# Designs tried in a protein design chat: miniprotein binders against q56419. Part 125

Target 1, 326 residues: q56419
Amino acid sequence: MEGRTLEEVQEEVFKRHGVLVPKKELEDLAKALEEAGLLLTEKVEARLKEEEEKLKRERPMRLAGLSYPEGEREARAFLEAFRASYPGEGEEARVLLMPHLEPSRVPEVYGAALAALEKTPPPERIYLVGVAHRPLKEKAAALPVPFQTPFGPALPDLPALQALDALLPFELFNTPLAFREEHSLELPLFFLKGRFPEARVLPLLVARRSPELGEALKVVLRDFPGLLVLAVDLSHVGPRFGDTPLTRTLAEEARRRDLGFLERLAEGEPEAALAFLGANPTRIDGVEVVASLLPLLRERKGKVLAHRLDLEAPTLSAVGAGTLVL

## First folded at step 13 (miniprotein)

Design wb20
Fold by ESMFold2-Fast, scan of step 13:
Structure wb20 (fold): chain B 326 residues (1-326), chain A 120 residues (1-120)
Amino acid sequence: as target 1 above (326 residues)
Amino acid sequence: SAEELAKELEELLKKIEELLRKIIELAEKGKFDEAIERVDKFIRLLEELIEKLKELVKNPLTKLLAEMIEELARAILELVFEVEDLLKQGRTEDAIEEIEEILKAIKLILEMVKKIAELA
């Protein structure tokens, strides 16, 4: 706040209200507010630097005690309860699409994913691809540190991550702070680590479609074979997401949209799946992930194991979730 | 109107103050789960405060002050996650220190909102 600006404000107040506001009072208030803002901004910056330093060593649990239990025994029972919520048998997965929505909202969908993991031979590594909920410096990022879980740390596959980094036209390890509070990785990882405790992980975030990521991953997967997991939610509809209030007709359309998308992926036709979504592909948060991973999804046939549109009555909104094995 | 918005902001800031004091009380008693629930409520009220401040920024006479308050409120929002982490860790003294700092800032915002009401 500068003296000239304060004089202009004071003059306009006088013209409008016929009252002369003391310049000193405005200056004192502005100075106090600036000083408070500077102090809090410095604290925020110090906090972010501390968090970034911690993330160089490990990624701690953020949702333990909230979305899943902190203790290993309780976490195991929780995971088994989700498996029990799905009455069907799984299918072996080379590629698994699963949600990252709050698990308690769609227990059968996570149960279907667990069923698929039961039929899948233990992989040496898991390529876990989630959706960035914070800005990334590049189209995609990874964090090459252990991710803590109630089942012990999920260790990074450093050789595979380094190989991936070398093949990309950008620094893969570019935004550590984006991983600080990222449920699209943490929630699926809870289930994956519970099922495959010895598997190493490549925790990957996609913010914007990156065809170069898909091409690089196709190369890396040949030398470092593993399970590819796409941790994505489906339709986001209703006022909570900037849309019109949900009706039964719109909910039915969302279910058909989700299933049409998943069935085309199951036919090994990911371009057809993207085209099927039409003019509003961004209503499915996994679109950018699927668009990035086209080379890994083509000609892989599979099966949709579960789908649910979770209704949020208070907001007249809904989020779709599904489990697909390829 | 700007005057009506200023009154709504004053009521909102008073609720925020009461909530912060309650969080301190609960943390001192070791009721961390209840304290965390109140932190979630605080986040919602602070987001509402930021949204309402956007309307005051449209008034040329109060724009500068409203923008400064909005920046301060956004800085507080970032510190809320630190408070939640400290409470989860049972670091009561550290959490209270941070909440007291936030409370001082909220009191300053309240004084500034009163001045905005006079200038609108």
Scores: ipSAE 0.044, ipTM 0.541, lowest interface PAE 5.0, mean pLDDT 82
Fold by OpenDDE base, second read of step 16:
Structure wb20 (fold): chain B 326 residues (1-326), chain A 120 residues (1-120)
Amino acid sequence: as target 1 above (326 residues)
Amino acid sequence: SAEELAKELEELLKKIEELLRKIIELAEKGKFDEAIERVDKFIRLLEELIEKLKELVKNPLTKLLAEMIEELARAILELVFEVEDLLKQGRTEDAIEEIEEILKAIKLILEMVKKIAELA
């Protein structure tokens, strides 16, 4: 329990509500939770250790049969259907920003990404930068193992990963368990592997802005050229994220921020894109990734191919998704 | 309000408890595929629970208790992945034993949430 004592809680409750919760009652509740936690802790630790040992060899699919088909034939049909959902043509990408949201929510946005990939020469390697939805030990991390996909394993580029690690002021190969369930890598990787079966992958996660990562990657990309992919979502608004239910005004503000962010990136002005967001009141997911990759995004002009603010009706919340090529 | 949120959590926890009982029943009957499907549903409901608990963490009255409950819920989530693997392996007895432990933890969380509602 970080920081707050039961006494502090009791005092805060008393100050705010005028109710003195008996300390003993809080202690009994805390003890019961602790005892239950302790009983589970040994099993959890054993499980986590086993999972960590497995992650030294490969990262298995977690969303196969849920978010995308497990079988290769069905997976190819899935890709084709998603591509068909975007009626436009793509452009060649050197940098691709694409979503990591549940594909079924924003099919045309993934379709736009596929359209861009159709115009992109097969890269030797893909730098896939996702968002860490779990804590990392460092600002960023990599997992240097094969990632399973319906199209076969996405193999790591070990030489490029090692070159990147050597240029970072921290250990890149940290927090392997954060990759186990990280959908921000798994979902985009499905589409990327399906399109570029022979490409090696550098699966990267960003938890906090790391300017060092962008500078290091800029150097590594000289010797190890490849496609840079930012797997990021945009605005997160509504009750799930601490707002009121989605209104027209809130949706318009989310769209304004999403598009304003993407347009500035398309102009090659990533600092202006970040500045435009200010305090990021609509909680654009990709901020820390973009902030980490500034050296790679500067002066690159491109195009916004797709954008959607998708309503999650059960929660009256919405998430923005976009596809940008640079 | 904290009270309204606590009621929502209680309802969610009841659904979770019912689902766990159904998983046990299905596993005992050798209906592993159906059990695994219910485990996936359980995972989603538990994730929803964790997200709702974050709202309680924002309430000063319930913050510490909500944080403790969240930690326990995260631990349960790890065990549920093990349950799924055990079911996939046909290790039914081991899976049921783990589910029974999870059920105890869920019941405890439910009692804590009820208490939070009473205090709110």
Scores: ipSAE 0.058, ipTM 0.531, lowest interface PAE 2.6, mean pLDDT 87

Design wb21
Fold by OpenDDE base, second read of step 16:
Structure wb21 (fold): chain B 326 residues (1-326), chain A 120 residues (1-120)
Amino acid sequence: as target 1 above (326 residues)
Amino acid sequence: SAEELAKELEELLKKIEELLRKIIELAEKGKFDEAIERVDKFIRLLEELIEKLKELVKNPLTKLLAEMIEELARAILELVFEVWDLLKQGRTEDAIEEIEEILKAIKLILEMVKKIAELA
C-alpha cells in the first residue's frame, strides 16, 4: 500500500470527482479486511518461520503423489513410461536444457531428456539451475540441503556450493523459502535423481539475469566438474499470460520463437538466441537463466531433441517446452 | 467496464467459496487426496483473482481497495500451503480450521468487491 489511508483517498475522490464515497460501510469493511489480513499474516509468519527452520535440514517433496509417484517402484515405472514416450535416441549431454512444466503435459519432452541422460556418463555432480517463480533477495540463490525424491535424498555438493558462493558478489544462500514450493527444481530433479542416484546436486534458482553466476560457475566447473542442467520452459501464450485465446497465428509465433531460441543455442550462439527474442513477446521462461549462463553456453554445439507447445484447454493458453543437449 | 469486471470477480469468488466448502466436506470424509486436488484448484483460482484485481484499478479508491484485497489474497495463498501440508498429513481438524478462516477472508473480499462495483 502507498501508505494512504482510506479517509485520505475518500477526500481525494471527493475533491477530484465530487463523489462522496459512503464512508461508514466502507470503513467498517476495510477495517475488517485489515484485521483479517493481520490475523492471517501473523499465522503465515509463524508458519513460514517453522518452514524456514525445516528447510535448514531438508527440502521435502511437494509434488509427490500429484505430478509423480511417491513410491520408488511406481516412480521407476513412471520414468520408464516417460522414456518410452520419446521414440528417439539421445545424445551425450554436457549441458541439458529440459522443461519444468507438469510432466503429464509434455511427456515426450521429458522422455527426450531421459534419452539424453542414458547416453551421458554418470556425473559426480549436477548443477541444476531452475527459474525462481517467487522473488529472491538476490539475483540467484541456492539451497544447500538434501532434496527429497522417491529415489532417496538428492544430497547437496557442499564443497562446490561453497566454492560458488565465494566467487559471487552476493550471498548465494539466500531466500530458502523460495525453494519450498519451487517446481522448477523438484520436477527435473525427479528425473535426474532417478537416472543418477549417486550424483550430488547444486540446486540453483535464478530470478534475474546474473552474469556473475555464469562466470563463477565457469570457474567452479574446472575444479568441480559436472552436468549442467537448465530447467526452463519456453513460450507462455494465451489468456493466462495476457494474450487473446490461442490461435493458429499465435501458436505459430510461439513455436517460431521457441525453436529459433533453441536452434541458436544448439549452434553455440546464446547471445544470438537472446537477441532473436528481442522484447520476448511470447514470454520465454528461460531467458534469465540463459542470460546468466552465457559463458557456459558459448561455442557449445548440440541438438534439439524435442519441442512441444502444449495447450491448456481450460484457459485456451499454451506453454512451450523443449529438450536441448550441448 | 468496472461493473462487468466486478461481476466476474464476484462469480470467481463464489466459485472459490464453493470450492473451499467442498474441500472441508472432503476432508471431513477422510478423502484427503481429493481434497488436496481441490486445494490446487483453489490456488489457481486465487491466482486468477489476484490478476483480475489488477484490472479493477480505475481510480485512487479502487486502487487502494484492490491493494488491500491483494494483500489479503496473498496471505491466503501462503496459508493454503499450510492447509495442503495439513491435509497431506491427515491433520483434518487443523486443516478445516484454517480453511474456515480462509473462507471468512474470502467472504470479506466478496463484500469489498461488491462495494467496489457499487462505487464504480
Scores: ipSAE 0.243, ipTM 0.722, lowest interface PAE 1.6, mean pLDDT 88
Fold by ESMFold2-Fast, scan of step 13:
Structure wb21 (fold): chain B 326 residues (1-326), chain A 120 residues (1-120)
Amino acid sequence: as target 1 above (326 residues)
Amino acid sequence: SAEELAKELEELLKKIEELLRKIIELAEKGKFDEAIERVDKFIRLLEELIEKLKELVKNPLTKLLAEMIEELARAILELVFEVWDLLKQGRTEDAIEEIEEILKAIKLILEMVKKIAELA
C-alpha cells in the first residue's frame, strides 16, 4: 500500500511542477527534494488525521507557558497585572471588541478589555468570534468541545451551537483542525474565562464574510442571550506583512485608519467603518468578522477604551490593537 | 535579481539551521520552555522563507525549484506543531528525532538555493 501511495504522490508532484531539470546535478537534487517532500507530506497527513480525532474530544492549550502561565494561581496574578496596566475605568459591554495578538505586546489594551469585563454582569454564555488563520471548508466554523484554560475548561454551549447550526446553510461544525492552533480564540478566551469562569462559550471562526452567520446569530441571541466578543487585530504594516519598512508616515496612516474604523463602529455605523477602510491598505484584521456581523453591530453606540500601534523593531513592522465596548 | 534573493534565502536558511540545532541543545538539557520559545522563532523564520520564495516563483528559470522548495517548507511548518507538542510533554528523544528530520530537509533546501544561483 505504501509503495502505491508514494507512486501516486510522485505522479501528482510531476503533474504540478512539470518537467525534470536538464542538468544532471540539478536533476539529482530535484529528485532528492521531491522524495523528501513526498515523505514529509505523508507524515503530515498522518499527523493531521490523529490531531483531528483528538479535537473531537477537547481543545488543549497551545500557548500556556508562552503567552500566559500554565498554573491557575500564576494565571490569576498575570490577569490582574494586565488589569493594573490600564489606569482607566471600564464601561459595561454587550459587545466587546478586543485584540488577539501577543498580550505582553499591548498590556494596556487587554487591561482596558478587563476593565470593561469588570463592569459587565456575568453572561450565561459568550459568543467568541475570532479570525481563521487556517483555511475553513465553509465561510465560518465552530468547535463544540471544551477548550482548556488555566482556569479550567471553557464548556461549549451545545444548545445555542445547535440552534445556530440549524439556521445556517452550511455545516457549522466543520474543519476541526482550524481550531488546533488558533490564537484569535485562545488568547481572548484566557481573559474571558478568568473573568467569567461559569460562562459557556460558542467558539466561532470567520474565514470569509458570511452575512448568513450574522443573521443567524441575531436570531440565536434572542433565545440565548449572551456577551458578543469580536477578537480582532487592527492594522498590520511593514515588511512582515508585504509593506515597506515602517516609517513615521506609515505609522500615522495605520493609527488614523485604526481609530477611524473603531470610532465608526462606536457610532453604530459598521457599514461606514468598512467603507472608511476602502481597500484596507493597512490590512486591518477582522474586516471579514465585522462584515459578517453587521446585523449585531448596527445602531449600537459605545466607546473606544484603548488603542495602540505596537512596533516590532527587529522587522520594522507594527500591529494595531484596540478595545471597543458597544 | 534572482542571485541577490538567493543570497538572502541562504542567510535565512543558515539562521533556521542554527536555530534548530539550538532547540536540540535546549531539549537535551531539559530546558523545554526555552526550546519552545525557539520553536516560535523558527515558525517566524520559516514564514519569512515562504514569503521570499514567492519572488523566485515569478522567475521562469527558477519557478519549478522554488515551487518544490515552498511545498517542502509548508510541510515542515505543519511538522513544527508536533515538535511543539513533544517538547511540551518533555518527550526529548521523539522531539529530537523530528527536529533532525526537519534539519535534513532544511539542508536539502539550502543546497537547492545554492544551485538556483547557477540558473540565474
Scores: ipSAE 0.019, ipTM 0.497, lowest interface PAE 5.7, mean pLDDT 82

Design wb22
Fold by OpenDDE base, second read of step 16:
Structure wb22 (fold): chain B 326 residues (1-326), chain A 120 residues (1-120)
Amino acid sequence: as target 1 above (326 residues)
Amino acid sequence: SAEELAKELEELLKKIEELLRKIIELAEKGKFDEAIERVDKFIRLLEELIEKLKELVKNPLTKLLAEMIEELARAILELVFEVRDLLKQGRTEDAIEEIEEILKAIKLILEMVKKIAELA
């Protein structure tokens, strides 16, 4: 709760609507929710504490058997099928922008990422920057533990993570629980680990734009070279996101914004890409990540390999996904 | 309208309740894989509920109530992850006990949603 008392809410409702909600009724409802919530909260807190202790050792797979196969053999077949869904050839990437959307929704976009990875020499380390869909204590965070995959654990690059932490004005190793269910890292990591089994990983989340992160990473990348991966989605439009049902006009606007954003990034103009979005009315997901990584994206020219606006038919909503190499 | 949305939420909550009861039934029968599949469906429906609750915000009262319901729904989500893990481990009794608690919380949410509809 935003710290508002039931009395303040009662007064505000009265002022705005002329209705005096009985305080007792609000209190009884609040109490019932609190009692139910407290019982659940104690159990949840105990569980979260246990889960946090587990996350000091490893991050287990959460989407294995759901979004991708759990078994290694099946997982390799999955990678091959996704690669086959993209008919083109990739280009060598120093920076890869790829989606974190459910893979089955945009197979050819992940296929394009795999095509780029085929042309990329195996990196010693991968800087994997995802979007925090849960609150972080800081603007960004890292989890310095092995991430489980069907291809074995993705091991952290502890020296590079420590070097990054030392350059940031905040503690990088914050909010471990935010990584537990974060698909923006797990999904792209499946593809990355499958292609580069020996690469170390720096799993990073961005909640809010952090220019400090980009500047720190620019320094760290000199001593600890690697592949930079931005795991971001693009436009989010339709009822799930507060719009009307998807129309041709809304879809065209989402595509225009997605492609306009990606093309400006491909030109090495990340500030122009952000400026092009303005108030971001189609809710491009990757804005805070791109805004954090400006120093790493400037003057890098590249190519858009794939784009899709995928319809979620049950909600008449759509999400944009793209693959960009720089 | 707030009333239409409340009705949609009530229908969703009823589906959630039915699903939870089915999970218990499947778990009691030792059909753990089928139960886990239903748990995954439950998670998706609960996520949908959380998103739809945001649309219920029409005034300060509905905002407060929606926020309270969302907090409870998030707590339920954490417990459901535990239920899934317990079922995977074959800890059926523990899983059922947690589901029964979740059912109580879902019923409370349903009552709250109905109340919001009355206050609109």
Scores: ipSAE 0.222, ipTM 0.701, lowest interface PAE 1.8, mean pLDDT 88
Fold by ESMFold2-Fast, scan of step 13:
Structure wb22 (fold): chain B 326 residues (1-326), chain A 120 residues (1-120)
Amino acid sequence: as target 1 above (326 residues)
Amino acid sequence: SAEELAKELEELLKKIEELLRKIIELAEKGKFDEAIERVDKFIRLLEELIEKLKELVKNPLTKLLAEMIEELARAILELVFEVRDLLKQGRTEDAIEEIEEILKAIKLILEMVKKIAELA
């Protein structure tokens, strides 16, 4: 294979440039690259197997010391500061939509989520649904292990996870490695564990629309009642996301789009919320989560507690974030 | 053009090499947070390198060589996550050992890109 293609490269160069490249030098360098590639690929495969084995036992903190404090005392003070950033009172939630954007960028939105959790009776379990930022083997996945936090481990609700797995047409625990570096679960979990230290968790990721996940979750929630949390960000606009540079008009359109989406969810009309996004549903990263969870969102009325479009001036881009209780 | 792209890759690889040497320096000084910041920069540049290599793969003359380089670059990207974890743990010697292996691979890629540039 390799030798034949290198010979073709040499012949092509001779035909086009009239120069003979020393085949031995090119072959020696290609052989060195192949040997380095084999060695590093073997190391990578060994590392991925090791990481996958570690994830069978626990999910360690990845963003401690970066997005939130490592120590419990410092983490508690951090939570209090975020709650204080929101001047309003919360509402009791059976379903909570909150962001997974870096918390320091939208403190009042996380503060609104904390206000809602403050008004919500402690649930026995939390169904935490985030967005997969890495490929999943199936449309959705879960990881049935303790997730470490500064407030101690968030323990998995194994009976509820097993009940969910049994009702799905695919294996729920299908991609452990996707959970290794997943901020859409880790960042909301920090806030949820700080408020509800005794609650068990079902950490779920959605990559693509899975109506079967929503149908199964509706059944599981009946037998294993708990708080449903959708950890999703809203509009993504500007060059950082493949769009034109942000203008005042585009920012106003993004705010209107976010609020129109959230208000329709608050009326218990998730299909209308999806339709409102029109031809550009992919501009809100929560679309696939909402589309998967339709049976859990229909006819549930609620309230939008906060919304912000976070502006990133250096890139002329923005990300929307909101807190909705249902 | 392929020649212009190859020159961009050479410049990018030299910058990547400088970052790896800086990471070693910071790790040796026990400045792990600063080393991790440099690792994050390295990841972004390596992703840029992989993206640029995909354009070379579309050229029949350099397809095999570009595919070999891309495969090696992707392996390096995965290994860099281990380097970050080692730095977070303050495991200086283990982190430096992995960075030195990555540096050897980057040097091989740089030499191959130089050859591709000469041929384009």
Scores: ipSAE 0.139, ipTM 0.636, lowest interface PAE 3.5, mean pLDDT 83

Design wb23
Fold by OpenDDE base, second read of step 16:
Structure wb23 (fold): chain B 326 residues (1-326), chain A 120 residues (1-120)
Amino acid sequence: as target 1 above (326 residues)
Amino acid sequence: SAEELAKELEELLKKIEELLRKIIELAEKGKFDEAIERVDKFIRLLEELIEKLKELVKNPLTKLLAEMIEELARAILELVFEVKDLLEQGRTEDAIEEIEEILKAIKLILEMVKKIAELA
């Protein structure tokens, strides 16, 4: 609690409003809440410490049996079904932008990613850059442990991760707990591991734009070549995100921004893509990731393979998803 | 109005309490899948509670009280993920114990929300 005591607030209310807040009952209740909060916090801290110790060894699946099948056979059938949902052919990717939204919402967009991966020679390593939906200690982080998948563990590229850490002005291996439930890595990793079982992975999260990350990665990629994957969603519009219910006008604006962003990226103009968004009124998720990776996206021409604005009917909200190859 | 919002929050909290009791009942009966489904519902309702609490901020007192409630609600949210894991592991007694503690905390939140309504 930032420094204001109940007593200070009671005094302020009395001074401003002339109302004497019943001190004793409120104090007793506030104390009970505080005691309960402390007890729960201690339990949470003990658990988080245990979870952090586990994350030193591996990152377990959290969405197996929910977002994708846990069993390998079923998982392979899942991949095939998603690939089948995209009727087109892919292109070879050196950079792949793909969603991290719940796969069932945008199957053809993941299908387009799989189509691109079919045309991509198996990489030695995958730089998987997701969005941090939890706070990080630094602008970006990595978790240098195996990530569990139905296809076996995705093993970290420790030499490449260490080379990256050495070039960053901050500790890369920070905030391990942010990876525990981060779906922006888990969901795309399912598809990537399924397609490239032997590829090592660099699981990276971006919380805030880090130009240093892009410059460091540009250097690391020279000695440690691999596939760069941006696991990002696009527009977030509607009541869940602070807008009115989805209208045709709002949906058209979200699509316009999503496609305008992706098209400029496909032209090799990532700065123009960011500038096009301005204040980002439709809340494109991938902005901080793209802003961090500018040195890797410049002058790379590619193609938008898929886009969808998916309606979440219960909330009358929508999320944009896209697949881009560079 | 702050009173109307407090009433909505009270209704939401009552639903949350009922849901927690149902989770305990289902867990005690060994209906783990049904219990886990209710836990997921609980998480959603708790997230809704946290968002609605932000609207209670009308003056410095309500702000302080809402912040206290939000802090406790966030702690509950982290603990509920543990409850889910425990239920999935078949550690029923441990899960029930945690739910009972959460239930106590929810009751305190309810009493605080009622008090906020009285002060508005």
Scores: ipSAE 0.245, ipTM 0.734, lowest interface PAE 1.6, mean pLDDT 89
Fold by ESMFold2-Fast, scan of step 13:
Structure wb23 (fold): chain B 326 residues (1-326), chain A 120 residues (1-120)
Amino acid sequence: as target 1 above (326 residues)
Amino acid sequence: SAEELAKELEELLKKIEELLRKIIELAEKGKFDEAIERVDKFIRLLEELIEKLKELVKNPLTKLLAEMIEELARAILELVFEVKDLLEQGRTEDAIEEIEEILKAIKLILEMVKKIAELA
């Protein structure tokens, strides 16, 4: 903070109120804020440095004991209970869209994803694409370390990650701290690791539309074939998300928008799916993921296995979740 | 008005201060689930504080102080995630020490907001 800025504030107060605020009082106030800011900045920098060092070796579980059980046996029983909550048969997936919403809110949707994984041959690797809930230095990022799960560590596919990095116009491993508390990767990974314990993973986050990511992934998938997973939630409706309180009509509209989006993806028409959302406005956090991955989604036909709109009565709000196989 | 907004910030900061003291009380009693619930509420109130400060930046008389408070509030937000981790681990003394540092910063912000109200 500069002394000239304090002098400007003092002069402006004098002009408007005809009172001269003592310069020393403003300077003492600014110095107190600077000292507090420096102390907290040192603590923040020390914490971030420590967290970044830990992330060079592994990504620990953050939601164990909260969203899923920490113990392996309890986690296995939990996963099987989710499969049992879905009465249908799965379909083989080359591309799987599944939610990252709290699993206990939509157990049958995660059950449908598990059913699809049962019909899918074990992949050598999983391209797990989630949504960044923290700022990234670039449009997308990856973290090339083991991710801990109750079923053991999900190991990174380093050769495939390096191939992807080489094809991108930006550093892929650009924001490790964004991964320390990222449920859009951790929650789907719990289910994926439970079903495919031997598969290696490419944990990817998208913050903004990156066509270059989709083009690079198309090339990498040819040389390093695997299962593509889009971990995205659907409509966000109600006061919790800045909208009007949920009504039966608005909930019905949200369900129709979600299904219209998913059905167009199932027809292999991702541009039509995005255009449909543009014509029928909704807050879908997966839009940037779908828009980034267009080359991988075109002309792939599939099936919507499940859809639910999770209702939060206390907030009169709702979040949509679905399972789509392509 | 900026004066009315500053008064809203004062009331919000007093609620935040009371909440932090409650978190300390719950942590001392080993009620970590309840303490974590209060930390989540604190995060929401702190985010509300940051958004309200953006409105004060529009007024030239309050812009400098509002920007400094906003920077301090964002630093507190980062540290509060550490408090949540410490509480989840049952590290009571470490969590309380960090909350007490956050309380000192919140008290400083409250004094600055009172000064903004006087200048508006």
Scores: ipSAE 0.036, ipTM 0.508, lowest interface PAE 5.2, mean pLDDT 82

